# Ledger of designs, part 130: VH-VL binders against o27280

Target 1, 266 residues: o27280
Amino acid sequence: MDSMNVPEVLEIKRIVEESESVKTFIFSWDFRREVRPGQFVMVWDFRDEKPMSVSLIDPVRSEIGISIRRVGEFTDRVHGLSEGDLLGIRGPYGRGFELMGRDILLVGGGIGMAPLAALADEATARGMRVDALVAARTADELLFLDRLEAAGVNISTCTDDGSCGFKGFAHERLLTLEENHDMAAVCGPEPMMFQVMRILDERDVPAQLSLERYMKCAVGICGQCCLDDTGFRVCAEGPVFWSQELSRVREFGRYRRDPAGRRVPW

## First folded at step 7 (VH-VL)

Design d7 (framework fv_libevitug)
Fold by ESMFold2-Fast, scan of step 7:
Structure d7 (fold): chain C 266 residues (1-266), chain A 123 residues (1-123), chain B 110 residues (1-110)
Amino acid sequence: as target 1 above (266 residues)
Amino acid sequence: QVQLQQSGPGLVKPSQTLSLTCAISGDSVSSYSAAWNWIRQSPSRGLEWLGRTYYRSKWYSDYAVSVKSRITINPDTSKNQFSLQLNSVTPEDTAVYYCARESDYGSGLFDYWGQGTLVTVSS
Amino acid sequence: QSVLTQPPSASGTPGQRVTISCSGSSSNIGSDYVYWYQQLPGTAPKLLIYSNNQRPSGVPDRFSGSKSGTSASLAITGLQAEDEADYYCQSYDDSLSGYVFGGGTKLTVL
């Protein structure tokens, strides 16, 4: 079971500043422990441990990258670290993305582009055509555009405020794009993912969606376990789910649960 | 175009097992963009969803609570078909049985239906 | 007894607008999408409307759906003789963990 693994203490080899609030931490990795796009690792700063998606998988350089957004005490401490400092890494955990067909659409919002950047690298290496819709609140929160362009990805952007590309939400931009993909992969805020999923379902494009809030449950540690109306245990099989699995999960995109188990709208 | 062709007996005795098969053309039973459903229709109970099966790295099945204890819906990938087995039938199981494609698991979109099979449960 | 409630019959003359209602509760229509099916005598049901108000390819724009709260409606404008059929609504019920249907509405075109 992945929850029985112990952390390895690894040196921060490089740090890439992706934006004012996001950094990618790069480590040497022994690829005898396989890692796939969509999987995550537990990052341990010797005080607290948090799940983080793998955003770079580079077997040629023997490196992985982990992109971390600054949102609280743990991430503030990690952002204060320098090249040469140490972090504990445990994993990888969870179900990664599956690639099918010849053409893939990536739809990412904010930090949700992190696991999709790793997927884009794998898809292009396999000779797939990759189109990416990159969404954020503002232009300065759009992530990985240079990396995606260097990989040969066809990029569309949208921002809520109109500061870059289409003015509006990801699902509004998606409605203006023609369907021509064998599959899609989606990661971002849950309301965005729900709207995007429904459009892709209508167009008969199978989609995989990554739900970061279920990462802890996937490793079997204490967290909120979710069941849908059919008794399906979402937290046991994540963080990546096909749209077919999520379309009947009542919580997805409509409401969440507070610590008391009450349903609250997004 | 997707077509669903049903086969099976039209008469079953009480306490026996009802078995129906739905052959698929124009799609694969293991298609990840489809789920395969059984729905029945009777004058007394109207339209009733019975359950579905679908493929996602492994096979899944969901069943309506009212029949869950006596129903099995199974795929056969070699013949590109799926079947319904309903155990311990009673006269209340008399209905027209339809197989139907759900365009995606959990979507509720029953976009193609078989021709229907009238099954009478009587001695 | 059906979980969703429809009028048992409706009627109209060619060219008129007809609406068919479907009433549910917070556990079904109030929390999930509504679907509509048309069934001609002796045939299987045919998908007419999905996701409250969307039409499949090949369904005329005379057919439209709407949803408000725990109720839904199917509207048929420019009623034609070939629209004479049984109409069924469908949703998903949280309490039953499955799809549920209305009792059906027999539409007669005079």
Scores: ipSAE 0.000, ipTM 0.404, lowest interface PAE 16.5, mean pLDDT 83

Design d8 (framework fv_libevitug)
Fold by ESMFold2-Fast, scan of step 7:
Structure d8 (fold): chain C 266 residues (1-266), chain A 123 residues (1-123), chain B 110 residues (1-110)
Amino acid sequence: as target 1 above (266 residues)
Amino acid sequence: QVQLQQSGPGLVKPSQTLSLTCAISGDSVSSYSAAWNWIRQSPSRGLEWLGRTYYRSKWYSDYAVSVKSRITINPDTSKNQFSLQLNSVTPEDTAVYYCARESDYGSGLFDYWGQGTLVTVSS
Amino acid sequence: QSVLTQPPSASGTPGQRVTISCSGSSSNIGSNYVYWYQQLPGTAPKLLIYSNNQRPSGVPDRFSGSKSGTSASLAITGLQAEDEADYYCQSYDDSLSGWVFGGGTKLTVL
């Protein structure tokens, strides 16, 4: 069965520059292969393969989008590509977000807003009220504000340096949000997600958190993409987890893993 | 540092329109992350939130239900200010009027206030 | 009248603890955060407490907030002469779709 998960070579139809460091690459997609917000794909530039969250799901136009932040050699090469160039895409992989209730809170930090933008589209299409807290280090790193606004999302912002919105961290801004929500979805740096989770737990708001933590997986031979103490496989059981599941993970919010799988403090 | 400076007449006749302006320094009226509010204070009714304006790709305004039919709050990006217009004033509109920055729309954190303008409605 | 109810006055002597109450309903305090403002004579109100019990930077830890059900309280420990001011609570009212304030409490330091 794993032999059926081979990369499909797709043409870059459109590139949207989200910021100086983030681009969204848009491809035609056959929706007989379902894609849900919160899932990821493996992006192959014919040299290296990296996991990327799906940030746009548009069945009407038959398109998906993948948002990529420039952070290393692979992403630098991909950012150098133009419309008409080719990339390999395989997937989607992982569990997507589950929507419940009528009022949803999205909390996104930096590029973590990418999978939440796709979720916002689905939630608004279902008639849900969507509040988004968009957090970044600086104003120019706030992502998807125009897209969220166009979707009818109620937006709050914060930046660490105070260049836009509330001056402070996402969890500090969250303490000023007065509304009770039926659920929340959170994606961003793990320390931010840990602090946000604690507040949502105190409010009895069920939260889903998206974890980027996993080791590289080869088609047919997947290494253990897992979390401490629970045995969860991020590529198979995640990347989206309920807060109750993450409360049992000693590693969450304290350690990350480098590409070699070694523990590194945040 | 953010500063809010209010200007406008202190005396208005009944049935006329009250117009006040709040000039902003140290921030932009079109700052995506701020909302710009008017709050008044009278001995009889205490503090009353009147409404706000804020920018998110386009301008929005929210108004308190008690004044919604008579009130307009407008930004002026060229002068970096925002204004209050309150129509058909009565003596009950006599109050000290404050402009205030809300650190983000819906936060309720009124972190910077203008100096206040006493408006008396009398003939 | 004010939507949130505060006692019109409170008093204490230096060094004592003073508590100021704020009462609302399920549509405001019962469902939303509470904020407190201090207004010194001749000045605009200044944010003192937000999100029920959080202090902005620069606010002394002598000031604390709490919320239970449809009511909130501001506590001032080690009362000082400079604490003599008017204090206002704030919350959001779901039925009015707007911010609401208490009637204010004039604190006198004897």
Scores: ipSAE 0.006, ipTM 0.480, lowest interface PAE 11.1, mean pLDDT 83

Design d9 (framework fv_libevitug)
Fold by ESMFold2-Fast, scan of step 7:
Parts: sequence; C-alpha cells; structure tokens
Structure d9 (fold): chain C 266 residues (1-266), chain A 123 residues (1-123), chain B 110 residues (1-110)
Amino acid sequence: as target 1 above (266 residues)
Amino acid sequence: QVQLQQSGPGLVKPSQTLSLTCAISGDSVSSYSAAWNWIRQSPSRGLEWLGRTYYRSKWYSDYAVSVKSRITINPDTSKNQFSLQLNSVTPEDTAVYYCARESDYGSGLFDYWGQGTLVTVSS
Amino acid sequence: QSVLTQPPSASGTPGQRVTISCSGSSSNIGSNYVYWYQQLPGTAPKLLIYSNNQRPSGVPDRFSGSKSGTSASLAITGLQAEDEADYYCQSYDDSLDSYVFGGGTKLTVL
C-alpha cells in the first residue's frame, strides 16, 4: 500500500500554536504517498515514537500538519522544538474517513477536532455543506475555530463550564440542533462519542467515529487484537469505524454498571 | 451475592505451566453483564492485569501484551468457572494471583475478587 | 513498573484531610475513568471509588475522588485509624489497550 514503515527525517517547516497546550507541526510532504483525513502517522523524536492524527492535508502547498497536545515527556520535548528542527515521520496508517452525500456534521471534542479539521477541508473542497459542533471543557480548549471558519464551515460550540457557546456537553447541544445530515464524523473522548452516536442513530444519520486507542493496532505494533461482539478484528480496521459497527461493541463509550449491577448513565 | 473461589497449586517449577481455576457462585460465567479477569500482584510489578474472558454470542478473550504469548484464559460453562494457564513460567511470575469479576465488559469496575492464590515459581 | 504514578507513602493524624495523587497521561487518565481500591493486609483489593468520583454502597462519604486533566486524587476527610491501608488507582490505557494501575500508596495514621 502507500504506507511507509521506515521513518523519513523531515524538517519542521512551520509551527502553529493552536492553544497553550496544542501545537501543529507542518512538514513538506510528497503526495505520491497519498494521505487521507482520519489517517495517522508515527512521530519519532529519535528516542520515542507516538501515533498522531494528520490535521492538515494541503496538496497545493505540498504540506501535511500534525497537531500535538502537550501531556507528557515525549510531547513536552516535541513542543520544545523550533522551526528548522528535525522529526522522524512514518506512515500514513489506518483507515480514513469516507465522504458521502451533500451535508455532513462534524462533532469534535478537544484534540479530536484535529482529524476532523482535515476532513472539513476535504468536504468543503468537494462542495459539501459542513456543520461542525466543537466541544471542549473550557473555551481555551476549543480548537481550530479560525481554520473552520476560513473553510466556510458553519460552527456551533459548547463548553462544559459555559465559557464559550452552549453550556453543557456535546450530546446536549446536539439535541438542540434540528438540521438534517447525510452523514456525520465524530472524534473525541469515548463517552462523548457514544452519546453522540445514540442521537445520530435515532435520526438515521450514518456516522463514522475515530478511536485513538486503535491507531497502534492498525499498524500491528500494539500486539493486542480485540475481537468485539460482531467478531470483526477491531485492531485491523481502525481507527475509523461506522456507528453500526460500534453499536455492537459493548465496551464502546465505557458503559458501566454500579456494584449492584444497575445500568448507570454517564 | 457473587463469590469467587480460587484453586490451584501454590508451587510451580520453572518452565512448567501454571494452572489456576476460579469457581463462580451467584452469577453465570456466560452472563452478558460480566467479564472474568485475572490480575496478579508482586512486589516488583505491583498490580498487573493479565486478561479476561467474556460471552457475547460467542466467547472472547483479551490479554495483556506482556503475557499474551504465554497465557490462556478459558471459561467452563458446565462448571460455572474460568481458568488461567500461563506457560513457561519463570521466578518473575511469582505473585499473588486474583480472579475478579468486571461489572460489564470494558467497564474496568472490578467489584468482586477471589481470595487470592500465592504462586511461587521455584525448584 | 507502574504506568500510573502514586507517592509510595502518605500519612496523617485522626480528623485531618489526606490526599493521595495519581498521575498519568492523555492515553490513560486523560481519556478514561479512574478507580480507587483499598487493600488491608492479607486481603484482596476492595473497590472504593469508581468512574472518577462515585462511591459504592457501604463506602463512607469521607472518601471522595476527583480527576483533572491527566491526574486524579483520592481525598479522605476526617481520617480514622481504620483507614490505614494500601491505596491503588486504576485506569485504562488506550495505547496499551489494557487496564493499568498505580504503584500503590501506603497510608499511615499517626
């Protein structure tokens, strides 16, 4: 396939500061290696390697972008880098999003907006109408709003604390949106994605959901292949799954019961 | 109420297979609302999840990467129990082994535990 | 090797507040629920807190959990002698596709 297993050492061409904790690193890319929204690459700092979703795909400028949240030693080291410094990149890997219809809904939570920002660019380039629901804990964690606006996306926001837009969770905001869509794409924390999926299923909107935890499995490096309730190999088909596939996976959304065995909502 | 009772040898020689069983009462091993786990505890590694088995139209098992090549967790519906087989043991496998019920697959909520079995790997 | 980091020990006197920390990353605590277990000598771990901040029936309200970013805390208010035990945090790690535990904190009531 068009995936590469040997990392190329690439120069950081540009760094965009998306927030206090998130930066997008931009590299020149040879588009003989096709990359699609929803795919990821392995980023190597010459000590550790981590999977990162591709957040910018720009064939006109021959660039890709990778958005990284600062959360630990690896990402702290990468955030310390400057334009002109080097990183190893291999890939792309995984199953990307599929586009269909005329109207698409994007629902993203936090850094989950990264792969959806790339998808928004492709959908708008295809002439689709794109609505995005951007969710975060606080206003400072809402990502890619300027980029989405520049792409012509119709944006709704919500924050848990009410610091921007609707006060509440993504699924609560979605219940107040009455627009019909031909498909949806969802990326963020699993509990959010599960609640959103339930609403979209009731509305007969086919959805694709991106599960970060299956990125390593898609390249075969995790060593764990999970068979879900449907018998498909979750690790081989990720990170993007259709909602019909995930509706049969009991662990999706971290569904829980209390010690008495009672079903408890999030 | 749910109770888990463990049985198996407490001494195993290096290179042999460790075999433990966990008998379930108060619930069914094939219950859709449960998964059945093995977790061990050692001074060097602390608490370590080894794997689980659960029933959803057919049987599934998941294993931790560190033991995946050596481990099998199997249910026995006729005896309402599940077992752990760990191959090619070394002294590093010396630990207290617990079976545990997970309240619903993937919840991470280990609400009932067996009594624990100290397994020493030594000649 | 513990994936989640806890202090090896904590102490307090009766009636005081004690907090036990649990630090992880975006692939575990940052994205998933946190659980806490109490272990008395010679016994199996006992579930104390689930889903970040929920208590099973029978657990006193002196015990509470919280989560912020990639870290979690167990708080014990009105510390009592019977609270002396080992405490373990647990989460799920998306990168490892596995449950992960902290190294444990031995709480001493002085």
Scores: ipSAE 0.000, ipTM 0.373, lowest interface PAE 20.5, mean pLDDT 83

Design e1 (framework fv_azirkitug)
Fold by ESMFold2-Fast, scan of step 7:
Structure e1 (fold): chain C 266 residues (1-266), chain A 121 residues (1-121), chain B 107 residues (1-107)
Amino acid sequence: as target 1 above (266 residues)
Amino acid sequence: EVQLVESGGGLVQPGGSLKLSCAASGFTFRTYAMYWVRQASGKGLEWVAYIRSKSNNYATYYADAVKGRFTISRDDSKNMVYLQMNSLKTEDTAVYYCVKEDYFGYYFDYWGQGTLVTVSS
Amino acid sequence: ETVVTQSPATLSLSPGERATLSCRASQSVGSYLHWFQQKPGQAPRLLIHDASNRATRVPARFSGSGSGTDFTLTISSLEPEDFATYFCQQYDSFPLTFGQGTKLEIK
């Protein structure tokens, strides 16, 4: 067995406040254990364990960052921690993003910008042109704008309520943006991702989408994350999927499953 | 465009007090730690004080030379950082710079124009 | 306290020449060493962070190297605007400390 299946107890080296509800926790990391944008780790607070996307990958400083939104008991406890406190980390797990071509469009909603921020760093380091569409319900939920700007990313914003940038949804804003990208990467609420994917498919732009909810299935925690309409194993192949793979999944962006396994509209 | 504008410097007698202000714009002020760094004429740069963001409980740190006499504070609603300077000494005479850290808090990425504090009888 | 020492105190060179500035820390600071340029009457400007990374809008003629205790700032071909005072700073431990500066002046 290798070290990625055993939690390593790491000291919180740095905490960056992204918003009132989101913090990035930075840890020293041994890069003999490779990590790529789009992968996740299991974060253990010595009571519960939850999957979290890697939002910073810095081999020069030997650090990784994990961005966590406060949405429940586990995340509330973790948000109460300070620099110097300890967390258990194991991984990385899952399939990361693949980069191709010379220009990339990133479309992120809320905390979905976390894995895309790590991808933006890699894409800019490779000399790619990076355009980011950052979407949220309100201005205070827009994440990573300062970080993306510092990285040289061309940023467009939209909020559902019009409190910052374009008033409307990500897909509505995308319709007003240039069609010309070699690829796209998308992460956020499934209804947003479905609408964005549809537009990118119509434009013949290959897209990769990260399905955060399926990270639990990849490590055997959740039994409700099956994309078996296509016959592939989501736990082996997720959380990042190409749009062509998702185009045949009838449930993507239209239905979710409740605890009893019934289909319910998003 | 990041801007840091200091004010409140001037001439004060030994034992006196001054309050420096720094107005920040062009970045999400509330999420960044802020620093004061001073430079005396003909001398090098000296770190004075540092205040963390709300996520780190507004923790404050001071150079030994000013500890107990200076107080750093911030008002996130106004994008302001302050330095209250009490019991001033002639050795405190310097240009005082308001300084911003980078996104991750690993280096100083932007400096204000500075404000001159002269402590003399 | 980590003491940071710069050498030489003054460099007298002509435009077009190469400048090499040294910075030594009294104990290891890893790669947490930064270089700043200061012109008379102006605030310091970040040039190099984390030993070797050029800051935004800093010309390619500026480069940094080193790790641990010994660091170097190199200006490959001096331009007239490069004649200024250069400071190094360690960011590894508190109190944060700066070198006393190297003044680069026209010969």
Scores: ipSAE 0.300, ipTM 0.699, lowest interface PAE 5.1, mean pLDDT 86

Design e10 (framework fv_azirkitug)
Fold by ESMFold2-Fast, scan of step 7:
Structure e10 (fold): chain C 266 residues (1-266), chain A 121 residues (1-121), chain B 107 residues (1-107)
Amino acid sequence: as target 1 above (266 residues)
Amino acid sequence: EVQLVESGGGLVQPGGSLKLSCAASGFTFRTYEMYWVRQASGKGLEWVARIRSKSNNYATYYADAVKGRFTISRDDSKNMVYLQMNSLKTEDTAVYYCVKEDYFGYYFDYWGQGTLVTVSS
Amino acid sequence: ETVVTQSPATLSLSPGERATLSCRASQSVGSYLHWFQQKPGQAPRLLIHDASNRATRVPARFSGSGSGTDFTLTISSLEPEDFATYFCQQYDSFPLTFGQGTKLEIK
């Protein structure tokens, strides 16, 4: 039996509090099942199962970490757990990030920094120069700053309200950063990712973007994952996409879909 | 830049009490476990006490040598960790270091400069 | 409790030479063994964590190896500033325990 299709019941070894609303849960992991930055797992609390991005990949310690934001009943229950408690983990699933060149720019918004933190670890381990632009609404919502600093990442911050770093949005801060990179990786709210993608495209920086809303498609939950105008099947190729792929998708960053599939502005 | 600054050390008589303080800056203090480690002159390092973060219910742990006499506590609003030392013995004479764990809680990544506690008559 | 033993107690070498320091645990600690450098009058400084991972800003000449009960710290070519006391620490079980130290001194 394929271990990826059967949940393993794992003990929570450590819990790192990232913010008031975000925790990272760390588990022992058998790396016979390879995990790459940008992939996700299904987390099962013995009632419900939800997709969560892998935020820590440590084959030396044989551990993975999963960062979870408290936004509903499932995540509220998981946040109530303690070290020693059990969760079911199935996976990994999805397409991970690809690394190329000598330097990389990471642009993360809110919980979108979670998969990018795992990517930062991999990039620094390969000897790449890593610059990270970390964005949030307020200072208290900035994630992984201590972790990125410890990894040797060069950090820039911005907050909508100006409570930490540059006052403004990620794309506004990016316009003040005039450094060329061999590639970029972006994860966060779709409107932020769209604006960042446009700037990187103008600078001829190839970018990969992670669309977390499509993680369920990769495990067959929705049955059909198709972006507007292209007929593109994201569950076959996502959640990570190159900017060239997303630039051909009219939906990306411009509108979302309600449960009936109707277009709604962001 | 991470900084840990200890204070409160000094000379005290056997049976006396002393409270050490550690002021933390440069990291998100509330999320980290904090430790006290001591070192007697010309000797090795000895773990003394541990306090966990809010997510682990501020659980405290002590070395057998100090259990029942020392109390570790923290004030997250002030970025402070404390060590209340009661019923001090001559064997407690040492430099006391305030120590921070790494981001994931697997090793000590930063130490304060230490504060000297001398217990003698 | 896990007892951690370092050898030798003192190692006398000259700049440019290779230093090899040993640390043994009384029971398996996996890879949860860390190395610290301490100079007189200073706090310990992290060198190697989790047996083999060099800490930030630590020179490439420092390396760690081992797992289970037997661990080694190697300094490939000694610089004058490397003459200090080195401690290993297990972080596998409580109480946390340190080796007695290896003093590296100039020959």
Scores: ipSAE 0.382, ipTM 0.738, lowest interface PAE 4.5, mean pLDDT 87

Design e11 (framework fv_azirkitug)
Fold by ESMFold2-Fast, scan of step 7:
Structure e11 (fold): chain C 266 residues (1-266), chain A 121 residues (1-121), chain B 107 residues (1-107)
Amino acid sequence: as target 1 above (266 residues)
Amino acid sequence: EVQLVESGGGLVQPGGSLKLSCAASGFTFRTYWMYWVRQASGKGLEWVARIRSKSNNYATYYADAVKGRFTISRDDSKNMVYLQMNSLKTEDTAVYYCVKEDYFGYYFDYWGQGTLVTVSS
Amino acid sequence: ETVVTQSPATLSLSPGERATLSCRASQSVGSYLHWFQQKPGQAPRLLIHDASNRATRVPARFSGSGSGTDFTLTISSLEPEDFATYFCQQYDSFPLTFGQGTKLEIK
C-alpha cells in the first residue's frame, strides 16, 4: 500500500519564527519516503487540510520543515500550536525542482522563499554556486536571510519601500545583477514571477517557477487549479513548471479569474 | 557578524541582586530564543535560563538551581536580553554567558565573552 | 535529567599526536550532541554539532562520531593551538546538560 496517501499524525518537534506572519514547523520524517525541494505536503489540523510547501529537508536529522504564512482561519489555528502538539501530514506531492549546471539563481518573493530555501540547501550541498534575490514589500517581510547566509548563499535583497537593499521590485533588481547563471528557480507572486521569467528568457537562462497560489484545493479535485489554454492542474502536475511551459499560458502573470470566471488584472 | 556583549556583572553580597544585560547584533534577534549559561571558576558549564520569542509569549524556562530567584527577559526593540538575579548565593559565583541558538534552534552557535558575577561577603 | 560524562578528565599529549576524547550520556540523545572548545579567558566555541558536523572554520583535523549514548571527538594531529578544554553537551532534552570537560595539555 502507498503510505504517501495515508496521513501520519506527527508531533511538532520545533517551531522557528521566520517573521511576524511566518513560522516553520519541523517534524521527524522517515526518508524511505523521499522528498525533494519544490514538493508539498497536505497539512491536517483535524478540522481542515491545506497544501504547504516543504521548506526544510534534513535526512541527517531525519526531519522536514514546513513554512506557513498566517493568512486565514486554518493558518491562524496552526500558528496557535506549540511544540509537542500534533498535526496530520500526508505526502509529498507534486514535481520538485531539478538542478543542473554549476551556478543557480534563486528569486523569491515573500513566502515563496520557503521552497527555495530547501533548494538552496541541496544546491550548496552539491557544490553549486548559489545567488539569491530575496524580495518583499518591507524589510520585516524578507524571509530566510540568516538561513541562506549560513548555507553560504550570495544574497541580494530588494524591498518595495526601500527599507532594505535595493528600492524597487524583484525584476528591477534582477536587471542590475550578473547575467551568467546555468539555471534559475523562482517562487513568489505571479506578477513578479512573470517579469522575472521574461528577463531570464532574454538571458537564455532556463528557469523553474513554482505556482503555489493555486494549491488551495485537494489534489485533482478543484478546477481552479487549472491554467488557461493548457488545462494542467497546479496541484496535480505542478507546482514547479519550466519557463517554456509557462510561456504558453496566456493568463500567467497578466490576470486572474474571479468566482464568476471573469478576467481580473493582478 | 554576530556579536553578543554582556554587561552588569560585579561583586555583590549574599542575598543581594544584580541585573545582567546582553546587547545582540548581526542577526534577526527577535526570531531567536536566547539563553544564559554560566561557568564557575575552573568548573563546567551550566545552563541557567531560556527565553522564547514573541509568538510564544516570551515563555521562559529555568534551571532548578535558579528557579524562583532569576528572571530572564528581553526587549526586541533594543536587541537586548536581561537576567535579573535576586537572592544571590555564593554558589551563583560564575562567568555568565549570553548564548544564541542556531537558525533551527538545535545547538548554540555563538557565545558572548561573558561577564563575571562574584557573590561574596 | 540526562547526565553527560566525559573521559578522561585530563589528557597529556605532544603536538603531532592523535587525541581521542569520549562523552557518554545516561540515556539516548540520538545525534543531538555537540562539542565545544574553550581556551583560558575565552568563551566556549562550537567545534562539532549533531555528533559529526564540523562548525564554520573548524579545521579538518577535528572530527566527531557516535550516536545514542556514546560519542567521540578526535583530533587527528594536534597543533599547539588545540591544547584547551573540550566540553560535550546534549541538546535532546531539558535541562540542557554539559560534560565536566576534558583538559588537553602539553606533555
Scores: ipSAE 0.294, ipTM 0.704, lowest interface PAE 5.5, mean pLDDT 87

Design e12 (framework fv_azirkitug)
Fold by ESMFold2-Fast, scan of step 7:
Structure e12 (fold): chain C 266 residues (1-266), chain A 121 residues (1-121), chain B 107 residues (1-107)
Amino acid sequence: as target 1 above (266 residues)
Amino acid sequence: EVQLVESGGGLVQPGGSLKLSCAASGFTFRTYTMYWVRQASGKGLEWVARIRSKSNNYATYYADAVKGRFTISRDDSKNMVYLQMNSLKTEDTAVYYCVKEDYFGYYFDYWGQGTLVTVSS
Amino acid sequence: ETVVTQSPATLSLSPGERATLSCRASQSVGSYLHWFQQKPGQAPRLLIHDASNRATRVPARFSGSGSGTDFTLTISSLEPEDFATYFCQQYDSFPLTFGQGTKLEIK
């Protein structure tokens, strides 16, 4: 739907511990409100509301999952909750990923693997071949490896410190991987996504990238519609963008804007 | 690849004790709920015990038939799950399987090959 | 506790025939009903989870259906390796319970 709805109070059915800092909260969901990979929901703990990517979409079980990294007061409170506790969920919101072709590449950094895990489930259900490059600072921060393996995904890993897989950054690992993909989906820190996008553009692989900073803009709560030198307005179109759209945005990979609209380096 | 290898089965007299071990590999053991399921010769399967992960405070659950006699435990540093069986009865004679749940905890996806426990004089 | 009952106890068929195995729960288990295959001397192997979802590497001839209290496992055309014991299990409530098994044997 185009319109916002009121938060639905849902019981936490199950909690999966993804890492020391990340948990996935699973809820029963009424799929009359369809959810697509790449969309997000607003999570309400009855004090504050924050946008979170949907990481599990299971219409057969009538469940969704929301993966939350512990960063700040709100997420600390949510991480303290147990199965049986209640949260408000509003949404879904934003533009989701589009699948095309037969072979796809997923490139995820840190919590950016959350929306890509949901996309991997849909792609494998459609009979696509899925290759995933999972990147993190250390081995303990790699997310969803067991889940992706269980789904039949071909996994490559890289860590900044070399504790698992390739030692280095996602874009450096990508240079050593096969080039035969019909599309790619990328989610993670913006500097990583920029470098990955450039490589995929050189390989003529169409890529979709998910930008966390545009989640609040997609629901219309952003007070700063960002216009770059080309006049491209991104506030209503996120969080997922095609690489061709982002190649025309001067901010992507270089700087962001604070609440006053000023440039802030990454 | 996921593997579960049980050990510690054998012949024991009624009233005796045995400790079963299960060595897990090929998955992030510490995050999974682990189970013990048994099967008497030519009979059906019977759930015995469950132990949850650290995020669920290592909560343990037992079938009524074994409550107070059996204790399930785990050592995440060694990727091991255990079943301490005390006050054994002839009715406890069975093959004991170490079982892993799927990623989201809704079905059993992998079983060990089992270890035979015989309680007889 | 939820009691799970399988029928028939034994089913005698020939290769190439269709097999239909039934499982009934004493109360609704939604779709949280799973099917396992067990051959003599081996551990059970997951075939179908959540009533109708075929597990990885399980041949297409196996299918599951049903919801609530009545469930069916169907093997469309029996192969020699399919003659085994089949168990259903509910995963809706604790204690977890299994059916007594249906032995599929060659006539």
Scores: ipSAE 0.455, ipTM 0.753, lowest interface PAE 3.6, mean pLDDT 87

